# Designs tried in a protein design chat: VH-VL binders against q10081. Part 32

Target 1, 150 residues: q10081
Amino acid sequence: MSNLEFVYKYFNSLDVKELYDIYLLRTNVFVVEQKCAYPEVDEIDLKCGHLMLRNANGKLVAYARLIPEQQQTVRIGRVVVDPDERKNGYGRKLMLQALETSKQEFSSSKTFVLSSQEYAQPLYRSVGFKKCSDAYLEDGIPHVEMRLEL
Key: E = the ipSAE of ESMFold2; O = the ipSAE of OpenDDE; V2 = 0.75 times the mean of E and O plus 0.25 times the DockQ between their complexes.

## First folded at step 20 (VH-VL; framework fv_temelimab)

Design u5 (at its last look DockQ between E and O 0.78; V2 from the best seeds 0.64)
Fold by ESMFold2, look of step 20:
Structure u5 (fold): chain C 150 residues (1-150), chain A 121 residues (1-121), chain B 106 residues (1-106)
Amino acid sequence: as target 1 above (150 residues)
Amino acid sequence: QVQLVQSGAEVKKPGSSVKVSCKASGYTFTSYWMHWVRQAPGQGLEWIGEIDPSDSYTDYNQKFKGRATITADKSTSTAYMELSSLRSEDTAVYYCAREGYELYETPFDYWGQGTLVTVSS
Amino acid sequence: QIQLTQSPSSLSASVGDRVTITCSASQSISYMYWYQQKPGKAPKAWIYGASELESGVPSRFSGSGSGTDYTLTISSLQPEDFATYYCQQYTSYPLTFGGGTKVEIK
């Protein structure tokens, strides 16, 4: 294995340890760090792809989910980097891989979308996403829809 | 080695305009958004607006919309901010600041040295 | 527009003192950022994610808070900590900063 490893699996192909790692990372950031009590685990997880980035020690350091939608579109969601692994460029590496993996796994895809908190826009802009809506509230926090066309 | 070097101090009369430059080096200019922030003497920081140098998309603090114009020249890796219809209240140090794209990290990771613009009658 | 209110606006303290600076937001913030500014210099990134220290920031600094109330603490003030500290939000446009807290050495 190399220093960094990307692993992509559909839900039913995840083993229990992978699922545990994903939920630990997501809840530690979206619920605990952001102090937002909400049902972070949802039914979308059951029918989407899960993209994992692991370091040389096997630790899950970044994650995103890839959700196929109609009209040749893939939605990227739950983009997260482990708090102790920040400052390593893993967010951008993850996004670039998410685009590549989506092209490979959803071969007809032409459009990528996501819902971004304002502070996260710089990451998505760095890989080609553009804001395509006015701000709207999710759980009281401003978000914007962002889109990338290939 | 990221550097943002701004143009020199300016003294302007009310009603005129000023154009401050910010030359970037040590990184790929079009890969990072640039912001402009000002600081009046003895006061705090105020966000003016932002630009994507790759396609010139801009957004402005409503307070400055119509007076501020932010541009970028990819061939010289230079961002500009022009403020028109100057008033004495526009006397401030004007900073350019690069927006880092690393998730969760501080938005403005590198700042120019600042340009003092003095508006006096 | 999200308003950030810092308190105190200034303080004077001795080397070794514990210093606490507060930043209150007019609505909930996802992540609060902090900058240090020395006289005559541009601001410098200091604390991110409301609690994480930027590279090179001494461990005597700490950040905490959530929702609308955030703090920056210096556990044992040192001479090089003389500066003005600003909080900043990127939760909603326009981006805004707090009014600043000037820390002076007695």
Scores: ipSAE 0.693, ipTM 0.880, lowest interface PAE 1.4, mean pLDDT 92
Fold by OpenDDE, look of step 20:
Structure u5 (fold): chain C 150 residues (1-150), chain A 121 residues (1-121), chain B 106 residues (1-106)
Amino acid sequence: as target 1 above (150 residues)
Amino acid sequence: QVQLVQSGAEVKKPGSSVKVSCKASGYTFTSYWMHWVRQAPGQGLEWIGEIDPSDSYTDYNQKFKGRATITADKSTSTAYMELSSLRSEDTAVYYCAREGYELYETPFDYWGQGTLVTVSS
Amino acid sequence: QIQLTQSPSSLSASVGDRVTITCSASQSISYMYWYQQKPGKAPKAWIYGASELESGVPSRFSGSGSGTDYTLTISSLQPEDFATYYCQQYTSYPLTFGGGTKVEIK
C-alpha cells in the first residue's frame, strides 16, 4: 500500500468525476453486490462530507460519508471498499481517517455512531465501536446500531 | 506473527468445570475481539461466545444457558473460556479464534491449536 | 438462529475433478464465509464475502451465491484440497456454521 490519498469534500466541492466515482462504487456494492434495491442516492449526500480514499492510480478504493448530528455526534455512513481492492486494510484505514477527519471538521465531536450491517461489525469493532442496539432491518438487511465515545 | 496458543488437554468428570486458556501474541491483544468455538469429535463447529479484551464485554450463545464464562487478562494477553456443569456432550476440541477487521473479511482469521476436553465418568 | 445446511455432507472425488459444495441458509444472509479444515488442525479462513478468496487460497477455488444459497467450487481438485469445508454466517447471533462437507479421495 503506497501513495494512498484521502480527500474530504462536501457535495458542492465535488467535481463530476469524483461524484461519478462515489456513486458508481456505492451502487455497485450496496445495490448490485448486495442485491438490494433502495434509494441509494439521497438528500443526505447534499449535506454531508464525503471521504474518499484513492490509490496511486487515482482509483477510488474506499469511501465513507461523515454526517454531523446533534449533541456533538457524527454519524459515519455508506462505508464501502471496492470489491477488487479488499483485504488491503482500506476499510480500517478509512474508519481511522473518518474519525480523524471528523475531529478536524467537527471540533466538538466526541460521539460517533453508525448503522452496521451485522457482518460489518468486526471492522467497526476494530476501531472501538460497540453495538448499542438490538438487531433491526434496514432495507431488508439486518443491522445494529454501533457507538464510539472518544 | 500472530499466534494463539491454548492450554493442554483436559479430562473432567460430569458436573465439574473446565477452564481453557488462549495466550495471544504477535498483535495488540486489546485491539481484537476473541471468540471461542468448539467441535465435538467428528462433528461440526459450534460458536460459544465472544469477548472484547479491551473492556471484557462478552456475548454468548444462549445454548449454554450461562454455563460458559469468557474472560480476558490484558496483562498476560490471555483469553479464557470456562464451562461449568460439564456433561458428556461437552466433549470436544475447544478453539479460540481471533476476529478479523477487514470489512468483508472472514470473521475468524487466526485460530488456536485447539484444546481437547473429555468429559467422562 | 440461522441454520446452515451443507450438501453433500461428504463426497469422494479424484484429482482433477470439479467439486461443488452448497450451503443453504434458513433465511437470507448478506454474505457467506467458508473455512477449510484438515484432520487434527484448526479451521482456516478460506472464502469471505461469498466470493473473495483469502490470501494464499488457490484460484481454482471460487465462491458464489446470494440470499439463502451459496456455493463453493473447486474447478480442478488437487491433493492438498482434500479436507472438510465449513460455511459460516455472521448475519445474526448466534454465529453459526454449516455441518461441513468432507472432501475425500476416491
Scores: ipSAE 0.497, ipTM 0.839, lowest interface PAE 1.0, mean pLDDT 94
ESMFold2 (binder alone), look of step 20: mean pLDDT 91; pTM 0.938

Design u6 (at its last look DockQ between E and O 0.68; V2 from the best seeds 0.74)
Fold by ESMFold2, look of step 20:
Structure u6 (fold): chain C 150 residues (1-150), chain A 121 residues (1-121), chain B 106 residues (1-106)
Amino acid sequence: as target 1 above (150 residues)
Amino acid sequence: QVQLVQSGAEVKKPGSSVKVSCKASGYTFTSYWMHWVRQAPGQGLEWIGEIDPSDSSTDYNQKFKGRATITADKSTSTAYMELSSLRSEDTAVYYCAREGYELYDTPFDYWGQGTLVTVSS
Amino acid sequence: QIQLTQSPSSLSASVGDRVTITCSASQYISYMYWYQQKPGKAPKAWIYGASELESGVPSRFSGSGSGTDYTLTISSLQPEDFATYYCQQYTSYPLTFGGGTKVEIK
């Protein structure tokens, strides 16, 4: 049986294997694949929720972090899909689940924000995000702020 | 199943305008952004601009801003690109291209067949 | 605007040859994309992500590179590979393409 499973945990509830899987996936894509040296693991990880998508074999195939902010806002960050699992719609499934999980875990959430590299905008557009800033540089790479309001 | 069918070839005089259509079928028109790209004979590809068909928001390559107008008609699933103040260097094949939203994937997953616009006296 | 410079603009090669096409960017690129175009046809998606092949693309094709310098390689050229290849960036607006590399018979 092929089945997908979402797992959501706050940092202190992660076990060591989950943390290993998350950092392996994030660093392999954001640092190694994208050839961008920066402190990818940061202190925000300690204070946020971690949303994992696993396949039937238990492999972590997609990930995002959910960061509660002021004014009923949730920031979604570190959106990533495993290189060998791409083109299966997991990015969009992950984003839709991120919105649903945020409603469950942060019941006052109204606004969702993220900082997107330009190439990733199409994914976020597909779930209702709209660009709300001019481009700015982060680690030398153009980004735009995007927002979705319920 | 996805099809993008463009209007036929046009011959235009310098200083006039042209409007190229791109009719989409086989998918939900408003769920995907549409782009316009041109290719002069024997030359490379040049991005003109983009539109979100769901709300008609657009963005343009600055080279074409003020001359290019991209629109979409949701009721007919058709995108349009109008280029004004034509000159001979605007002679090209004009393509519509659909932007997919699969993360990391190639941006333009389906292309129209192209519309040759010839600008001559 | 990010300029993409492809080299060579054209080349002649025989079936079985190894072919390498370069694309140099004026700035850092997160992901370089590649398209194949045959005469009289629209471009076709070919290579995406870090160096992933689109569905149906033969394994003799590969992409590599990082930062500003990227390559498309055909390890053993086949008759159906004679086409023009374009690189493309989506790191910064406006979206830009390379000038193309035409791969010809002989």
Scores: ipSAE 0.836, ipTM 0.916, lowest interface PAE 0.7, mean pLDDT 93
Fold by OpenDDE, look of step 20:
Structure u6 (fold): chain C 150 residues (1-150), chain A 121 residues (1-121), chain B 106 residues (1-106)
Amino acid sequence: as target 1 above (150 residues)
Amino acid sequence: QVQLVQSGAEVKKPGSSVKVSCKASGYTFTSYWMHWVRQAPGQGLEWIGEIDPSDSSTDYNQKFKGRATITADKSTSTAYMELSSLRSEDTAVYYCAREGYELYDTPFDYWGQGTLVTVSS
Amino acid sequence: QIQLTQSPSSLSASVGDRVTITCSASQYISYMYWYQQKPGKAPKAWIYGASELESGVPSRFSGSGSGTDYTLTISSLQPEDFATYYCQQYTSYPLTFGGGTKVEIK
């Protein structure tokens, strides 16, 4: 495996290229690949942390955003792996790092939550998340709420 | 390497119970969910249920109406599927299958070799 | 539960033929998964995320589709490809499979 680098930044610290890479990856997957038209870019981007995984060539291969919420809760969102970089274990690496980074950035965090597309449950389950809601539609796509207590 | 080795073939009478085992090796048993799937002779695949070996959380296909019980023994890295009140229609090859863990991964990435359960009077 | 209907149930083809298998879901599916099964053997993971090939799967295989309709294609059938193929969904519980498509030698 090639060398990997995790970079965690808040919105105001992102350079233009980083922001470009993030939005390109997110739109290519969540909008284009999944054929879902929705407000992909939102105000949460301005307030949350952005976790980037890059390979040795500097390519953004995976991404997630960390959103602090009330009651010592951190929401992990927009979890994505580049279509050309899948089956390399980047999803699991990303999630493990997301939890670690959350602990560092939000030291009082106890609960981690996310809205999982139904198909993505295996990844989150692999790092300890469990389903805690019935299925619901988000932008027409089936989701479930998942939770991890640490 | 990941391996799932199942118990041998079973012949059962209607109304009896069968318990099939699946011994896992080559990976951390408690880090992956295990599924059970069956296949009647010449037929397709049917999902029975799943278990989280780390805490024995389970979920089942309601079709079995409580007849199926899935368990896991962490000490031996073995998953079990017990099916009670057996009927002739339960005659099938029963598979254990490990759940994939990549973001878009195939749900069942590794399979046991299968266990034939024959139910006949 | 989500019903998956594969078409055809079986087909006869020759080496070198283009083979197309379809899987139709009774409702929206986020992604479709495919397995290959040979007689007397357990299924093998074949295609994930609708269009991604598992490791070791030849490039003559491809997957496509979205929503309710998905397709597995073999561009040029080879002797080792004669098998039964199953689609599967992880969009809703209970997890379900298609009825299978048996690819037989003509």
Scores: ipSAE 0.696, ipTM 0.893, lowest interface PAE 0.8, mean pLDDT 95
ESMFold2 (binder alone), look of step 20: mean pLDDT 91; pTM 0.938

## First folded at step 21 (VH-VL; framework fv_temelimab)

Design v1 (at its last look DockQ between E and O 0.74; V2 from the best seeds 0.76)
Fold by ESMFold2, look of step 21:
Structure v1 (fold): chain C 150 residues (1-150), chain A 121 residues (1-121), chain B 106 residues (1-106)
Amino acid sequence: as target 1 above (150 residues)
Amino acid sequence: QVQLVQSGAEVKKPGSSVKVSCKASGYTFTSYWMHWVRQAPGQGLEWIGEIDPSDSSTDYNQKFKGRATITADKSTSTAYMELSSLRSEDTAVYYCAREGYELYDTPFDYWGQGTLVTVSS
Amino acid sequence: QIQLTQSPSSLSASVGDRVTITCSASQYITYMYWYQQKPGKAPKAWIYGASELESGVPSRFSGSGSGTDYTLTISSLQPEDFATYYCQQYTSYPLTFGGGTKVEIK
């Protein structure tokens, strides 16, 4: 089915099932699949917006968090697609919605940033992000900063 | 359908240059990054560099010490790779490869047929 | 630069055999990719993500591993599986490939 629903909530508006779904998806991919034994849950989650993409069955198929930063900047993080829902274009749909939702929720925002593992750069390139740093290590894994001004 | 068609085989002398072309069709050329990868006869694959055809920005494997130049012509949907100061060890099949943007997927989704460059005296 | 070492460099096996090839990385790899290359042709995408098969890849193929040690397995070798298989990383620039494993049917 093509009946997809985006749901955006600040942390305190999440119900417990939504929080469970988010952490299940994030830990299954970032910790289990990627074999990264680093703390996945952090205090930023308490102070940011959570963007969920659900399919017609209510399954959480993609997720990102939207973090307002200083100087009219929004950071997009924890971009993830459910392993069984990949190759359906949901990553790009999620990123486009993340930009639109950020403009709606943080109306003064004109700069969007993210920290990308190298393999994920192509997704972010496809929605207009450009690399703006040399590689650096985050939890021992190479990352680059990427930026979109619009 | 997506298609990458490369220029024909070349025989070159040491110290000269070669420029290989890669004509793209079946997709929006400027929406996908293009990479160049070579394969010496009977050996593995080696990444040369990449280009964003939309703004011509590039990055290179340091091994090529500024000998490689990757360019793109939006008007003809064609990418180029030029390698200068050729040596016998540059004998290889040179491939262009398109970078897809589906998250988690294999990076190089379509490849050209390859161009054999032979460097000999 | 991340080095990828494949083993064995070549092997010969019978139809129906289980074939295992390995790819060892000099450091952590987030996702290891695999390509199949038949003689005279360009490489073809084969395995991605957490051991997902590309479209059209037979289910007798599987990928496994994590960290630095990765494996491609063919559970019951078929004549059409003769090819060279390459691992590839996109964890760090420059992008690198393994040296390849040539699989021949005897």
Scores: ipSAE 0.850, ipTM 0.922, lowest interface PAE 0.7, mean pLDDT 93
Fold by OpenDDE, look of step 21:
Structure v1 (fold): chain C 150 residues (1-150), chain A 121 residues (1-121), chain B 106 residues (1-106)
Amino acid sequence: as target 1 above (150 residues)
Amino acid sequence: QVQLVQSGAEVKKPGSSVKVSCKASGYTFTSYWMHWVRQAPGQGLEWIGEIDPSDSSTDYNQKFKGRATITADKSTSTAYMELSSLRSEDTAVYYCAREGYELYDTPFDYWGQGTLVTVSS
Amino acid sequence: QIQLTQSPSSLSASVGDRVTITCSASQYITYMYWYQQKPGKAPKAWIYGASELESGVPSRFSGSGSGTDYTLTISSLQPEDFATYYCQQYTSYPLTFGGGTKVEIK
């Protein structure tokens, strides 16, 4: 699609509608769709960056968190694409932008990490992430740690 | 358009090895992981292993106990699967399959036409 | 490894029939994937994310389920739907498929 817009904001800069859209999308997917009850909203939201992808209609179609960590590392989290907007390449667009935005916001960053649900590995692998851990459970869901060094 | 074209049928003796090729076209070969899956006659599908063509990183189904070797040639956009110490139970159609990368995507979005490997004495 | 058990292994149905195929996993999986395979052909990606249809898949197909139990449904079977359907998981290595369900013409 054309007229896609990426918006990156920290928590305090989010307006009520943006925050609502983010939490609605995250809960609908990670809690409802994936049948996982966990503290979806957490204190990290207050400290991290929020990357939003919106379509021409202003709908939030994809989202990710950018979390700065120690040792020039950025963690990418809560990667999600709206169920009605999938198969449009938004996941890959989001990840590529996430890396770019991270470089801009955290200029010293060299390493990118994420905790991938097993099914999501293909997306992350497609942008260069490599698995760097054995499988583990997070909130009862199998995950693997993945890393990209740029 | 994405195409995966595999090598022709093989007839092998027990104990021998077979190497099946899968030539990819219509996309950037190194941007997608490639998988190998086999299907015995009248049976279901069995995952063999995977490879990242960009750096030849691989992972295998341990069931094959090191008998399977998956490789990739970037210069020819071709993936290979070699299976050694063949036995009659290895008789199957072997498929290469590209890994889809969209979030939530089907793991195997494109498939080769399959290569029949017959192992018989 | 995660075992996927499909039920039934085969079924006979007529055009227009409602067909239901189940896939049960030996442990929790986040999403189930489905493939359609016709004789002499490679499998085709059919359903992803448990309930989302691949491009070109008719709307008479649907997928549902969560946890360990998933279902593929054909609301009104058409002649071109006679095939074998496989479920597949990407929750744990090694990747595994169900045993398949052959949908045959009655």
Scores: ipSAE 0.675, ipTM 0.891, lowest interface PAE 0.9, mean pLDDT 95
ESMFold2 (binder alone), look of step 21: mean pLDDT 91; pTM 0.933

Design v2 (at its last look DockQ between E and O 0.78; V2 from the best seeds 0.00; counts 0 for: SAP .503 > .496)
Fold by OpenDDE, look of step 21:
Structure v2 (fold): chain C 150 residues (1-150), chain A 121 residues (1-121), chain B 106 residues (1-106)
Amino acid sequence: as target 1 above (150 residues)
Amino acid sequence: QVQLVQSGAEVKKPGSSVKVSCKASGYTFTSYWMHWVRQAPGQGLEWIGEIDPSDSSTDYNQKFKGRATITADKSTSTAYMELSSLRSEDTAVYYCAREGYEFYDTPFDYWGQGTLVTVSS
Amino acid sequence: QIQLTQSPSSLSASVGDRVTITCSASQYITYMYWYQQKPGKAPKAWIYGASELESGVPSRFSGSGSGTDYTLTISSLQPEDFATYYCQQYTSYPLTFGGGTKVEIK
């Protein structure tokens, strides 16, 4: 069994190594792997929660942002799994934890939303999200809005 | 182990309907979307539609113009695909396929064995 | 819909040969998926995320590409690799497949 650990922190509580790991993983996937140049690091990072999944070796294997919004809504963003760590169920684990952590951190939260790249819908659908918009482009990449009501 | 077992071959006349079943086992049926894909003899693969077995939400390839109906029975862990107004061009092997859930996963990770539907006068 | 054009439609090769199959999309695709199908059998998931091998897929297989152009490569063709390979996109509905590439024995 892998000794996985979830850590949830707000920006000001992140240490330098944690921040480095997060940005390294995000940029490697969303910018480099997906060949998309966009302002990956943004001001939302300063205000949102950061959910980290690390393995027994301390490697950041998955990550997501939890962003509180109005109307008891939490947006889950920057969902990423390390390319070398895929097919281990970390994506699903991360999403399930994201929902749980959101409920803990934002006690009034009832609605969860995310912008899914169209190819990634299966992961989110697997945890109950459903498409609630037509396809649109975000940074030139096809996306759909997905929602989960709990 | 995950298994998708489909119903047997069908021979149908033009204008009739066919309903193919896909019984799932080895996993929680309602936790995975199910797709239907067909393949005409010697031809490629064509996506028909999908269903969320948990609430029977569906989406279809508009090519079929409402001729295809996909359903799911949670009590028996069985998905169905019904195709009406059959024509010779509908002759194909019909597959059910489970949607993968891993991040970046292949969309169709498990397949039924296929059901040959032959439409002929 | 997104059209996927595979090239070639068929090829003849010998054991040990390097085989390259291409899949071209009519528009941008984030990731390409590949399936292997043998006669009388259902397709098998083979490559995901354009370059990741499914479990059990030999390392002689590889996938690459981005945008609209993707490639499946077999570095050294083995007897069990003779099959038809299909690319597939999940970027846009309706989901679509390439026309397939049949790898035949020379």
Scores: ipSAE 0.662, ipTM 0.883, lowest interface PAE 0.8, mean pLDDT 95
Fold by ESMFold2, look of step 21:
Structure v2 (fold): chain C 150 residues (1-150), chain A 121 residues (1-121), chain B 106 residues (1-106)
Amino acid sequence: as target 1 above (150 residues)
Amino acid sequence: QVQLVQSGAEVKKPGSSVKVSCKASGYTFTSYWMHWVRQAPGQGLEWIGEIDPSDSSTDYNQKFKGRATITADKSTSTAYMELSSLRSEDTAVYYCAREGYEFYDTPFDYWGQGTLVTVSS
Amino acid sequence: QIQLTQSPSSLSASVGDRVTITCSASQYITYMYWYQQKPGKAPKAWIYGASELESGVPSRFSGSGSGTDYTLTISSLQPEDFATYYCQQYTSYPLTFGGGTKVEIK
């Protein structure tokens, strides 16, 4: 019962309202909701693609960034769903679109990677990612590397 | 409708082993991870381990490593948990629990009815 | 591993009472989850993300907290709320649960 629209732009193509929406959503979840004080905005944002999911009213409901890396690899990061829009399957929809958009925008890509907090593993498992490391700390929080081979 | 139906109660002697089954229906068995959790009488819940039914990869709570073995049979959509070298403190209800993948949601969305394992001399 | 300590371990209450249950973690938790368990039954998902109610959970339930200290509150206890409540973390393996809080009939 929703018309969803994906919008993908490289950093230099974002307008200021899009950037505002992205940073509002990311900070509200990663910093405020999760109570994690760490540098949420980083230099990677300047050199990656930004995948936005908007509902019929234009609200940004989910977001991920797509980071091209060496060896035909794309890193997916900052995966987030607006707290008021959860339990609608948007996380999985976003991840599936992230994979499809990466194949289109980075035509040589064969490998997809991400760094996951443990609670998020089930989402990534559902779209084919597998754990490929032991747990490690990132800013004091347990994470695991996950990989999907095309 | 998702259902997890477990095997019946077991009475075992110390030093023996038990194998509990969990038959899944109403969903694609290989698309969801399965966990095992136990509950001693009057006590809380304790995570034993997990399995990916699609490739049989597992992970275990260190407390049970070496004694617990979790397996899955794709052809019958059934998960199993075997616990060896049983002791009286292993007396508990053993549950299988499916891990849902709805982002941010509660991890264990469906549970089996539980299997009472009693270890007594 | 992350230890979750619930308090109280049990309590007796009357219909209409306000009930508060706490869960304290030995380390930071990203998201705390809560389950309700009736005698002889498996646990049911109840609260996710520390504060969000699962579908069908009455609005008299609420969850709050962050970091290491979490609370489940029932604003006006009803007969169907007599159960044991467990907190759970998925921040670090092994997955762990609190010891439970049994809410009994007075």
Scores: ipSAE 0.886, ipTM 0.932, lowest interface PAE 0.5, mean pLDDT 94
ESMFold2 (binder alone), look of step 21: mean pLDDT 91; pTM 0.937

